VHH binders against Glyceraldehyde dehydrogenase medium chain (cutB). Designs and how they scored, part 4

Target 1, 281 residues: Glyceraldehyde dehydrogenase medium chain (cutB), of Sulfolobus acidocaldarius (q4j6m6)
Amino acid sequence: MYPPEFSYVRAESLQEALKFLEGNDNTRPLAGGQSLIPMLKLRVLSPDYILDINRLNELNYVKTSLNGVSIGALTRYHDILSNDIVKSKVPLMHHATRTIGDMQVRNMGTIGGAISNADPASDMPVVLTALNATIILSSASGSRSVKALDFFKGPFTTDTNKGELVTQIEVPVLDGYKTVYKKVVRRAGDYALASVALAIKLKGNEIEDIKLAYGGVHDKPFRAMEVEKNVIGKKLNDDLVKDIASKVSSQINPPSDHRGSSWYRREVVKVLTMKAFKEVA

## First folded at step 7 (VHH; framework vhh_rezetamig_d1)

Design a41 (from r15 with T102D)
Fold by ESMFold2-Fast, scan of step 7:
Structure a41 (fold): chain B 281 residues (1-281), chain A 125 residues (1-125)
Amino acid sequence: as target 1 above (281 residues)
Amino acid sequence: QLQLQESGPGLVKPSETLSLTCTVSGGSISSGDYYWGWIRQPPGKGLEWIGHIYYSGSTYYNPSLENRVTISVDTSKNQFSLKLSSVTAADTAVYYCARGDDLWTGFKSDYFDYRGQGTLVTVSS
């Protein structure tokens, strides 16, 4: 039976939100348009409180930092898409954001909401996994940082501890890389059947470095690290790309759901991989 | 194939109640773990969530609209409806009915996965 009974609390500052989380263990933060939270999940979680953090404008920013680009957790997709720093310094994120939903999703969705939710088919977790971005978690007692590769633990499961809130993402700037984001959806604005984020640095036709991540095809964003390590130093050609596509397709563990079958997702990954590499060479 | 269609007057006078109905076809309001709601877009502004309802009758409303909004469901007609009282020119918008999907064990999305084509409602004296 649903929906669960809970109290709705709105924070007016980051300090107020963190203090509330410290004192109230059974609290679920609400960011972006998550007033539309799936009630089945709330029934399972049975929170005492929903903490609305949407008023924390101090977490809505994009700025250059020593380690690249710092993005506040409440920065909305529409603001990321419109931001010149992201467009110039993190083109992979700019291109991925352009593929996210319609105006509804972009106006309501936040980067921090997306990564805290940790949907394996979501676009932004895939981008952050490819870039191995740093996620800042804050509590009343201080802050800590976690790499994206260590942050996403499984479907809807993250490294976030009780009393912690995702407050910032730090994204490295990749000089000399070509970047591509591609995805297949059954319906415009839906989460991907499969997606690929590629960042590649070439020396002539030889792969100097590569970052390759996939969404919708595993229990969390899939970083093809074994494939990456095996292709560094090799010449980029059609045969290598086909080999990469086949190896990735064999290593993923895609679901079968209303969006597509496991077999179909494996085939889509091969096509997306080949298309992504065609754009960089 | 699921389809949602808005219906109701395109013109409402200030201080009156705006009433819209959404007819659902190709699916049942009472089958599954779904919520059904209303979103609007005023001219030149972003999308605003109004509220939603479950087939059980439980409702959730935008706090800024809570004192003026009522959403109801009629499972026998496979319809759900919006009433927004005491309207002003600020309520002029394209109104969409929509379905949200609760079928995953985690948070799936903070947006509706299906919506109607929208209906323009003008509040004018």
Scores: ipSAE 0.000, ipTM 0.110, lowest interface PAE 19.5, mean pLDDT 80

Design a42 (from r15 with T102E)
Fold by ESMFold2-Fast, scan of step 7:
Structure a42 (fold): chain B 281 residues (1-281), chain A 125 residues (1-125)
Amino acid sequence: as target 1 above (281 residues)
Amino acid sequence: QLQLQESGPGLVKPSETLSLTCTVSGGSISSGDYYWGWIRQPPGKGLEWIGHIYYSGSTYYNPSLENRVTISVDTSKNQFSLKLSSVTAADTAVYYCARGDELWTGFKSDYFDYRGQGTLVTVSS
């Protein structure tokens, strides 16, 4: 009936939060907190400490940088959705954020919380994988950077070491690319049954560059690297799109659960792929 | 009537791999409506989720244990297993195997509806 016993600790500064994590294992950072509290109530998670970092306003920002756009880990979805820098310079992220939950979910959810949770069906990890964004991990002794392709290791599993927090995401600006985000859900606003993020740069009808990532169809966001490599320099046409859809469908390893069978998810991926390419052509 | 039964060594030496098996009777692991997992209770602490697996082979692990945990399922034997590598004294706990019927995200009821009796694993030289 009651949630597992834990100690609640609120950080007053980033330095204090990092020092606490360094000295106390089995600590779960709380940022946004929508999924963590139900899991604690259901006795799924049993941390010794919950470290509330929601008050660290220094991590709530969107800034233009030399490498693109820098987003603080505590920036909420509703702030990302309404931000003109994201809308103009990272339209893929803007479009994906529009598909996340309802107003309540967007008001409470943070980008860093989504990334740290690493749910295979989550939207933001797919976007960051397509963009190959850089994730900044901070500790009491300093910071390091990891590419999104190396950060997500599996379901709920990341490159985060003990004592580290995700503090910033650096997203490259893709000039001259068309971008599309699409997903199939059980209910509008839910986590994806399957999703696709596409960024494509065309020279006439020839593919100059392409980025393809999928969610909900593997144990982590799936970047179709082999397909990307093989289609650069080819002319975009219906036959090529069908070939891409078939190859991606064969390369994914989708789960089979009560939300959908592996066969159904492979079918959905083909349809989503074709729809995404139609939107950019 | 559904029953889950843990089996494996009660004593494991530091740095070795802990291996536990759960045998399911009175129900099928092949049902797509369920997931099968492991939870543990260290002395003086609450329950800690280790991970779970769907019959399809999809696995979900506790981030704190991710580099050390492997869960596998054998539907032909109606069994699933846990391997936890590089054990230390901190891994001493009562280990339970369990069945659940909720998604790993957005749980709203009791996480596990059936649980084994538990098996004590001590990590000591």
Scores: ipSAE 0.000, ipTM 0.102, lowest interface PAE 19.5, mean pLDDT 80

Design a43 (from r15 with S31E)
Fold by ESMFold2-Fast, scan of step 7:
Structure a43 (fold): chain B 281 residues (1-281), chain A 125 residues (1-125)
Amino acid sequence: as target 1 above (281 residues)
Amino acid sequence: QLQLQESGPGLVKPSETLSLTCTVSGGSISEGDYYWGWIRQPPGKGLEWIGHIYYSGSTYYNPSLENRVTISVDTSKNQFSLKLSSVTAADTAVYYCARGDTLWTGFKSDYFDYRGQGTLVTVSS
């Protein structure tokens, strides 16, 4: 298949990028290129312009805030993995990043590229859904914020409006929580066949709070909110974990694709759930 | 040195509109990489973001307050203002005007690089 023709434009500043997006509706931002290149080769995308934003160093940062951590959209997985603020304040994200690809993938992939692409099996959208992180969308006219639970609308579909670019992710710091990220892949480093992100706060053996999200098992990252609500106040034990695993497995609607069957994903979710809870016991 | 100063009434009657102004000195509101906004702290509670405005006129409001809030900017006077309509006792709080960096904090971030000293507004009959 032949790649589609497009015009290549490189932005030298965030202001230039946003102004270009405002004036040119059929424009695809390119950061890292990992997700966009396969879609162009398959002719799924036919943009008039590719806007290369890889030079916007102003979007490559990790910074502490009063109640969390702010991460620029062009921050590479390699930089997230090696960042002491992420490791100490957002261990869920640190652990998930370790599971992403090889060194080449981590050197080229960006957090903003991952969430803008919105692959339901991608690691970062699952982490952000579990944490209910805030996503900052910027345009030439200003910025707005959207919670991760409201941002991911479906496969490769987000709350992004015309002229908007994901510029920052704001992640809350969860004091007193234990966190776990687990996934099953066909080959190490691949996108998940199924994944689980767990953040849990225990008072003794009683569940004080819980955040439970899954990837690869629905049309977007799945937050098990009904299960969360029903287990707060209960004592964590093997019977409860089995009940949680069964309930989540019944609530998901996993696809059948080249990565795995729907039956396989339902069974894997049970196993992943039990393994995640074993790590916090 | 940048300074922000709130001004407005300390007492507002229920159902009336609260109007506050922030005067900025030592810096310009027309600087492109900042948002200017309002946050408040009710007695015994945490900080609550009210809304922000960019120099272009783009406004973003807390959804819980959106139907009652208007924020406007006057770059010629180097001021920005808050109007909160239909106030009740629940709107009693210390109100702060603030500057946020659009690249670092976003609209709902609790991080502000500059804040005013705060002004207490009591809603009482």
Scores: ipSAE 0.000, ipTM 0.099, lowest interface PAE 20.2, mean pLDDT 80

Design a44 (from r15 with S31Y)
Fold by ESMFold2-Fast, scan of step 7:
Structure a44 (fold): chain B 281 residues (1-281), chain A 125 residues (1-125)
Amino acid sequence: as target 1 above (281 residues)
Amino acid sequence: QLQLQESGPGLVKPSETLSLTCTVSGGSISYGDYYWGWIRQPPGKGLEWIGHIYYSGSTYYNPSLENRVTISVDTSKNQFSLKLSSVTAADTAVYYCARGDTLWTGFKSDYFDYRGQGTLVTVSS
């Protein structure tokens, strides 16, 4: 089967890209390393234009503020992995980036491409959901911000409006938290069968705060908010971790596909949860 | 508009090498976010991924075909090619050249977002 017929357009500046999106409703932006294949193969989008934004070097940056880190949407995974600000201020993102593909994928893939695609098995959406990062959407008329928890609406579906482009991700710095990212794959570097992102703040052995998100196990990144709420103030021990694992496993709705069955993903979630908590104890 | 076009012989003899070329227009093979590859469809069967190549020259092949397949790229001509050696009647298929995303991780033709029209190759004595 052939993919849908469309025209290819390359933008030379952010202003040009935003003006093009404003004037052409059925346009799909393409950022490096972003997978559009499931949507195009299924003929879901059928765009009139593919707008290539990879030349917008103005969107390739990592900057600090007192309370956070700003990452341009076209920042490559390779650049994130080697960036000292990300390593020191956002270790969860650094750890997750190490699990992405091989050198080829990391040299070409962008953070904005990954989150705009919103593949439920992708690593970065899970990290941003755990951190509840802020996504900046720009248009010819201005910009707006959306929290990651509100941005991912379902498989390959985001809060992006017509004429908008993801231009920046703002990530809070979590002082005093221990962080862990783990995933199970069929082959190293692959999309996750299941993944977990954990950020936990302990006061002695008592959970002061916790952020717990999963990938590959729901129609979008799953934030275990009910579990989080119910374990704050409890002492971290093996029995609590097993209870958390069982409750999360019962709340997810994992797919069955060539990478793993629904039942297998539920079991993997239990194991990943226990391993993640063992690493922070 | 991006277009991919296959070219090569429609008939090859058993034990010989099948050679196909894909010419790309409306886009550059040197663009760093894509890989370029080959898929085929034998009569009455589904699509089978053969392999792909990145602009850098790095190649990945279907393990069932790995010892017989070579894919190469010529960025100066904006072309990439397939050589499949020691062909048999089982290699009779419509062959497509295709572009894919760098996040592909498996042996699945579904990871290609653009295809050529396809060219029928018959292996017969």
Scores: ipSAE 0.000, ipTM 0.122, lowest interface PAE 17.1, mean pLDDT 79

Design a47 (from r15 with D33E)
Fold by ESMFold2-Fast, scan of step 7:
Order: structure tokens, then sequence, then C-alpha cells
Structure a47 (fold): chain B 281 residues (1-281), chain A 125 residues (1-125)
């Protein structure tokens, strides 16, 4: 099926893009285009304008900051994968990026495009939810910050207001944590049936802190906050891991589609959870 | 019944290309259910993932090695291979070929169900 008809506009500067968004309702930013095109082909998304922001090189960067790493919204997956700051300071993001697509997807895909599209099966939203990263939204009148836990509202639905554009992601550096990213796919690089992002800090055998998020198993990335709260201070062992797996499986609301049933995804989450914890124990 | 067997030179000179082959017996590499890869362990260090290849031909390489690594499959011989160019003494390691299940994606050795016995490669003049 062909994409819905729309007007195509290319921005030459961030100021131009923000002014256009301010004055034109029902505009969709295009940064890479990989996740937007399937929705357009299915006629799920009907914008009046596509605003191409791919020329905004000022939004393609990775910088170290006092409290973390700042990543521009137009930073390509290929650039994230090859970036030494991400590899050393945000290993969870580095690991997740290695599971994304083929060379073409990584060359075309941007972190801001993934975040703005908010596909429940997408890898980056899960990583940002686990890290509770800060998303910077810019408009012609200024910028605001939203935590990832508050940003993703549902499938393909975000906290972005009229006239706003995702311009930057601020990722905290987690010193002393072990991190794991895993996903279930039928082919490497495909969208996940289910995925897990784990960051855990241990003091001896006791859980000092934990961040546990899942993709593909709810209407948005699922952060297992009740499980996290209940296991802090407990000794990490096989019985606890099985209990965590069972509790998460009962709390998610996974879809059924051609890739897998709701029941299958609940069972997959149990196995993914056990494998993630085995890697850090 | 599934067996993975590494073969190749035990000694390689600096600046040359290391070439290793993995022969698979008791199973087929043409199945879409599996991926095939290489991992190594330098003396006194942990396991390092090198890369892997899927039935579709998609390859994924460790970014620190990507410019020097090629992994390929020969379905007619039921083999897959590793080429690592411009070797240095830092490439001295025990090299393993391995099979993973496509149900699980990841790039640590834990994700591989089967592994060869390993072959020591020494880079020395």
Amino acid sequence: as target 1 above (281 residues)
Amino acid sequence: QLQLQESGPGLVKPSETLSLTCTVSGGSISSGEYYWGWIRQPPGKGLEWIGHIYYSGSTYYNPSLENRVTISVDTSKNQFSLKLSSVTAADTAVYYCARGDTLWTGFKSDYFDYRGQGTLVTVSS
C-alpha cells in the first residue's frame, strides 16, 4: 500500500524547523524515516506535513557532561555504535544498539526518530526507560525536560506538545552497575518480540539498586518499578530470580500479532528475565 | 551429535591476516533458526565477542574489531570462517567458533548454545 498524501518540507536550521512546527498543526518530523514509513503505508498516521530535519547537523553529537552523556536527537545508530563515550559510559545503550537492524537501518536510523515514534517494540525507548533518561523538547519559545518514564504515554504516543521537537537526550552514567540487554527476534536486527534491559548494583550478594525495563510486552516500555522496590536489600539467588520472572510476567499486558501471542510473550519474558540475571550474578 | 571444529594456523606473523574456519557436523548452517560466530580469550583476560553471521547473510561485528574482521558462510561445505587482518601481538588468544539460537539476541558468550574446543593462535615474528 502506498503512503498517504502529504506536503514535504525540508528545514535548513533548527530555528526554521521550530518556527514551522509552531505555525503548522499535524506536522510529523522525519529523521531517518524507517519507523514512520510503515505507519504511513498502513494509513495509521495521516500528517498534513512531513518536516525533514535530516540536515540539522547541530543535533548530531555525543558529549560528556558533569552528570552524564548528552546525545543529539539526529545522532545515527551507526554513530552511537562506534562512539567511545557511549561504549565506556553507557554500555547498556551500546549493547542495545548492536542488536538494531542491518547496516542500512543503522546508517539511516536516529535516536530521536526512535524516541519520537515510540514503537513499543523499539530498542532505544526501553534503554531510556531503564536508565530513566531525560528527554529535551525544544520549541520556538524555549525548551523543557521530561523523564523517559513520563515521556512514553502509549503506542506511538509521547508527551510531545504542539510546536515541540525532541532535540537532545541526557543519559545518566551508572557507576558500579552491571548492565544487560537481550531481545527475542526471528532474524537478527528485526523488531523485538520481547526485550529486557537490566541495570543492577550489587553489594556482595545483596541488591543495592536495580532498574528493570521491558519492550514489546506492554503498550509502552514497561518499567517493573514494584518489582524493583520489593527486591532492593534482598540476596540475589535463583529463587529470587524465578520470583521476579513470575511477577513481571503477571504485570505485563503483551499484544498478540503474527510474531507471537500474548501468552507466548509472557513465557518469553520469564526466560529473558532469568537469562539477564544469570549474566550479572 | 552437533560438533563445531576450528581449523587454521597456530602461528601468524604481525601485519598478516589470520584465517580460521569452523566445520559444522551433525547440523546444518542453512537453518534460519541459528546464528554462527566467533569469540576469543586472550591470555589472562575474559572472553571477547568478535562477531557473528545469520542465515540471511547479516553480519554483526564487535565495533573495536569491525575494520579488521570479516565473517562469511559457505553453505555448500557447511562451514563458516573468520578473517582478521593486520594482526598484532594483542590478537594472541584462544579462538572459539560457536552457534547461537536466533530466539535470543546478544553478543556475550552466554548466548551461544554450542562451542568448539578452541584453537590457540599466537601472533609472533
Scores: ipSAE 0.000, ipTM 0.144, lowest interface PAE 11.5, mean pLDDT 82

Design a48 (from r15 with S58R)
Fold by ESMFold2-Fast, scan of step 7:
Structure a48 (fold): chain B 281 residues (1-281), chain A 125 residues (1-125)
Amino acid sequence: as target 1 above (281 residues)
Amino acid sequence: QLQLQESGPGLVKPSETLSLTCTVSGGSISSGDYYWGWIRQPPGKGLEWIGHIYYSGRTYYNPSLENRVTISVDTSKNQFSLKLSSVTAADTAVYYCARGDTLWTGFKSDYFDYRGQGTLVTVSS
């Protein structure tokens, strides 16, 4: 198959890119391009313009901030993986990034590209949902912020308005939390059949706080908020972990597709949940 | 580059405790990304998993060895160690320290992705 007919435009600055997006509906930003390329080959997308933003080096950064870590939307996965600030302050993100693709995917892939694509089985949306990170959306007229829990609306669907571009992700530093990321894939580096991101704060054996998110098991990253609320203040033990696994398995709405059946994904979620908790106990 | 180096006695008497240390360089033992463990290979036989330890301090041991094995970490020295008690001639093997990935990429994918050069331990006399 051939890609759909479109015009290719390259932006020289962030402001040029934002102005182009406001003036030209049906424009798709290209940042890393891994997910967009397969969609174009299958003719799922029919944009009038592909706007190449890969030259916007001003969006390639990792910085410490008073509230955590700020990551530019064009920061490549391989740069995140090798970044000492991410490794020390956001170990959940470091861990998840190691699972993303092969070297080619990590060299080409950007965090903003992953967030904007919003594949329910993608690793980074799950991590940001667990951390409830802040996503910065910029337009020619200014910027706004959206929490990850409010940003992902469904498969390939985000809170991004026309004329907006994801420019930065702000990740809180979770002091005193243990974090775990695990996933099941058909081939190493593939999108997850199912994944879990856990951040837990314990006071002795008692759960002081917990963040629990899953990928591949709903139409968007699933945050187990009801389970989280119900287990705060309880003692972490094998019976509680089994109860959590069963409740999450019953609350998700996993698809049946070529990667796995709904029943299989429910069973995988139970096993992933138990393994994640065993690692932090 | 990551390097793991075993150290300890090459000869241990029957009924004594075998004590080995692994020194890690080019990487941090405190990383939550990895677990650290021990495997061995008796002469003419395959690799046998002994046990491993996570960054949390949690340990898992081979059920056939669990009553004799202790694995511990010393993060200040970037080292981890193995103690195997009540040794017999059957414990004669090349012992390797190893790193495993905490990421679970498949249903049955606990494995070690890096190991040291190995050290021969003979149980005799």
Scores: ipSAE 0.000, ipTM 0.130, lowest interface PAE 18.1, mean pLDDT 80

Design a49 (from r15 with S56T S58T)
Fold by ESMFold2-Fast, scan of step 7:
Structure a49 (fold): chain B 281 residues (1-281), chain A 125 residues (1-125)
Amino acid sequence: as target 1 above (281 residues)
Amino acid sequence: QLQLQESGPGLVKPSETLSLTCTVSGGSISSGDYYWGWIRQPPGKGLEWIGHIYYTGTTYYNPSLENRVTISVDTSKNQFSLKLSSVTAADTAVYYCARGDTLWTGFKSDYFDYRGQGTLVTVSS
C-alpha cells in the first residue's frame, strides 16, 4: 500500500510552523516521521499537508530548572539516552528510553513525536503519565500547559487543539523516590505488550507516595490512581503487592492484537507489577 | 532473496561530494511498505542514520547532516543513491545502504535485517 496524495511543506522556524497550522486545518506535523508514515500508507490519515518540523533546532534541548527538567519536543531519543541531566535527575525516563526500539528508532524518534502520536503501547507516554509531566502546547497566539494525565485522551488521540504543536515537556525531579520501568515485548526494542512505570517513596517500610502507570493495557496510558490512593500509608509486603497486581489486572481493558491477546496482557500485568515492586523492596 | 550492494569511490578529497549508489536485487524499491536509506559507522564510533527515501521520492534526513545530504531513488534501475557534499575527515566511515520496515505505529525493531556489506569511504588529501 502506497501513501495517499498530500502536499509536503517544510517549516524553517517555529513561528512559520504555527502560522501554517493556524491557516490549514487538515495538516499533520512530521517530527521524525516514524508513526505518521505507516498511518498514511493504510489511508487511516488523509491530510492535505504534511508539515515537516524536523529543522526546528530551537526545539531540541534538555535544560534544568528549579522545578525539574525541560525537554524540547524535537529532542531525539538518542539524545535523551546520552544526556547526563536525564540520567541523573529523571532515571525513570533514562531507563525507559534505553528500551525503545533499536538505534535507528532512537536516532529518528523524538519525544514530541511519541506523545503527539499517543500510541497506548508506546513507552514515553507511560513514563510521562507516571511522572505527572507537563506538556506545553504552542500556537500562533500563545502557549498553554496540560498535565500528561489530561493530555492522552485515547488511542492516537490527544488534548491538542487545532493550530497547536507540542513544543516542550516539563518533568519533575522526584527526590527520594525509587523508580522502575519494566516491559514485555515479542521482540527486543518493540512497543510493549504491557509495561509498568513505578515511582515510589518509602518511609521505612511504609508507602509515603506512589505513582503507578501501565502501557499496552488500556486505550491510553493507565494511571492506577485508585490503587495509589488506597495503598498510601500501608506497609509494603508481598501480600500488598499481590493485591495491587490483582486490582490493576481487574481495572484494565487491554486490546487483542498482533502483539498479544487481552488475556495475555492481564497475566503479564500481574507479573510485571510483582517484578517492579521486587526491585524497590 | 533480498540483497543490497553499495558502490562508489573509496577515497574522496576534503570539500568534494561523496556519491554512493545502492543496487537492490531480489526485491522491488517500488514497494510502499518499505523505506530505503543510508547509515554509516565512523571508526571507533556507533552507527549514525543519514536519511531515507520512499519510492514516491519523499525524503527524511538526519537534521545534523540535512544541508549536505541528498538521497534519490531510481525505480527503473532498482537503485537509490546518496550525495554528501563538502566532506571533511569527520565523514570517514563505513557506509551502508539499508531497507527498513514501518508498522502502523512506527518502525519495527528488525529494520537492520536487510543491509549492504558496507563500503569504506576515506576522506583525505
Scores: ipSAE 0.000, ipTM 0.105, lowest interface PAE 16.8, mean pLDDT 79

Design a5 (from r15 with G32D Y55D)
Fold by ESMFold2-Fast, scan of step 7:
Structure a5 (fold): chain B 281 residues (1-281), chain A 125 residues (1-125)
Amino acid sequence: as target 1 above (281 residues)
Amino acid sequence: QLQLQESGPGLVKPSETLSLTCTVSGGSISSDDYYWGWIRQPPGKGLEWIGHIYDSGSTYYNPSLENRVTISVDTSKNQFSLKLSSVTAADTAVYYCARGDTLWTGFKSDYFDYRGQGTLVTVSS
């Protein structure tokens, strides 16, 4: 038979949504333009309530803030792609957003929806992990901040507590860094077989700082922190890039699915890593 | 832009077989990136996943329906089809064809990122 039925509730304000979450256990927020996906997932998970937050226009914004750039959770990919602040101050996010789906997917998808869903093959979680962006979780009792490195726990698993909503993402501005986003897909616009987000700061040819994250190659976005630690202070050259590619390939734990085998993803990561570093050399 | 369109009868008699076809345009079925499937919504109830198929012909069915369901794909026509045998009044629903993806080995996703308009099927004598 069917899973248990749920009640559908639409919130008209953020305060109404947060108060509802506080008072009603087993409530699943619904955000983003692909309404069928949340409904099918929620039927499997058997929530008592679906809380539709798509009408909360107060969460649709991009602005400069003390912590860099603040992006409201219901800001659509299309709006991020078109935004001059993101393009000039967070080029890594701008470039990644260009790789997401077609025009319809970008018009309907929201950044907060992607983050809350925590799909390991999604582009935005990889970008936020590379930048170690701050995710703001709001409840009726107040708000708290979580770094992206601590937020994504595994497939469809986040640091979100009962009564909380992702309301804002705060992205740092990286002055003096070169940034690259690359991904391999079977079909243009699709979720990645593997992706890489690179932010690197060079002093001459010496690596002063580096941020390196991968998508599609682990149960959550993979930040190559051990590799980063070991290459800071070294001169960027072809041999170092080959060493980085080999070490990352050995440290990831990629899945096998209809998109690609674990072995294939390890090989793709090597090639993708080399391509990303060639672009910043 | 991807479009999916259902076609088939709006009325089926009890004990007969329901046959529906989905025509895909703006995208190719012959891709191992996606699965193609059927979902339905009975009046006043939530969505129920029926099953899906890969371009290879591999099928996965809802255990509650598996003995009555057959899904097939025709990559040359860019179409896929549903047959549901021995129908009863409980099979009355709006039927949708849809596209989804498999995230990880061992992790089956019931996520569908595109769907058709839906077609109402009434099972009545």
Scores: ipSAE 0.000, ipTM 0.111, lowest interface PAE 19.1, mean pLDDT 80

Design a50 (from r15 with Y54W)
Fold by ESMFold2-Fast, scan of step 7:
Structure a50 (fold): chain B 281 residues (1-281), chain A 125 residues (1-125)
Amino acid sequence: as target 1 above (281 residues)
Amino acid sequence: QLQLQESGPGLVKPSETLSLTCTVSGGSISSGDYYWGWIRQPPGKGLEWIGHIWYSGSTYYNPSLENRVTISVDTSKNQFSLKLSSVTAADTAVYYCARGDTLWTGFKSDYFDYRGQGTLVTVSS
């Protein structure tokens, strides 16, 4: 009934999409199940164009690569969950994907959409931060790579430059690691009050390597790098786990919001940390 | 009822620092459900995002203004502020403080759902 305040454009190829982004500065890519209705309610910084990239089937894939596993940005959660390569080679991602939403959310949501949105409570950014995955950004002039630790700048804020599109995620295969993903939510499928992604490599009961990331408890996914550095070479036991839980809880800066208080999130992080380590002992 | 009110000098001399404060009533700026920021509209031009701040104190600035902008929050007064250094005539604009909603939208940080009435700042001697 009402005419749109923007123009809607649908790309039929990646090349067409990137060329359009190069020539049209105030453009918002639309992928997955994103709604245009809330954007239309916001009249402050309205885009000139909405670029629909949902038809770019060339960006829907999972394949093995020299760098591990390559996942196209338009690969849907449903396809990730059902993919044997992800299940066998990236079990952390498989386990996290199982916790996302319901069937409709998984059928419509894409990994690239999650990465580009960069919600601090979202599951995939936490997984990619733990794995320090590589994010491929493409433009009309070429592509560049950025590590997940450098990509997520803050809530809904990424390293994406004007004219760029997230096209691929490259996830390392962690041979010999045990992995755990856990979260606390108010109801199943929701964004987390707090979440933890753990990848740990043990030699006997000694920590050879560790990757520890949290969601919902900082302005972006929190990688506990200082804790990781300090526990490599130590024996995994109950006292160490309690120390890790305490130190992480003191280093995060959780919000107080409609989901829960800052104090409650600090306590939840301690419990989640202890539970994650119990699964790998 | 949420109200955002800009305050600060309407006239700033070239090379000085522009300082504006936004007073928030009917809502708390310490809530993780929202972010708080500044946008401006120069005469005859469109809206330009300046930057915003989260409950954590994390700040995000327009790259074109990044070296001159500081946004800070005072939760005890329920206020947040803008400082823009080394101003020139090009910084003459109506300045708005604004709220972005992270609760339901999941939108990119440059989208705001509420703003104040605006305050005109003229840069001249």
Scores: ipSAE 0.112, ipTM 0.564, lowest interface PAE 6.5, mean pLDDT 83

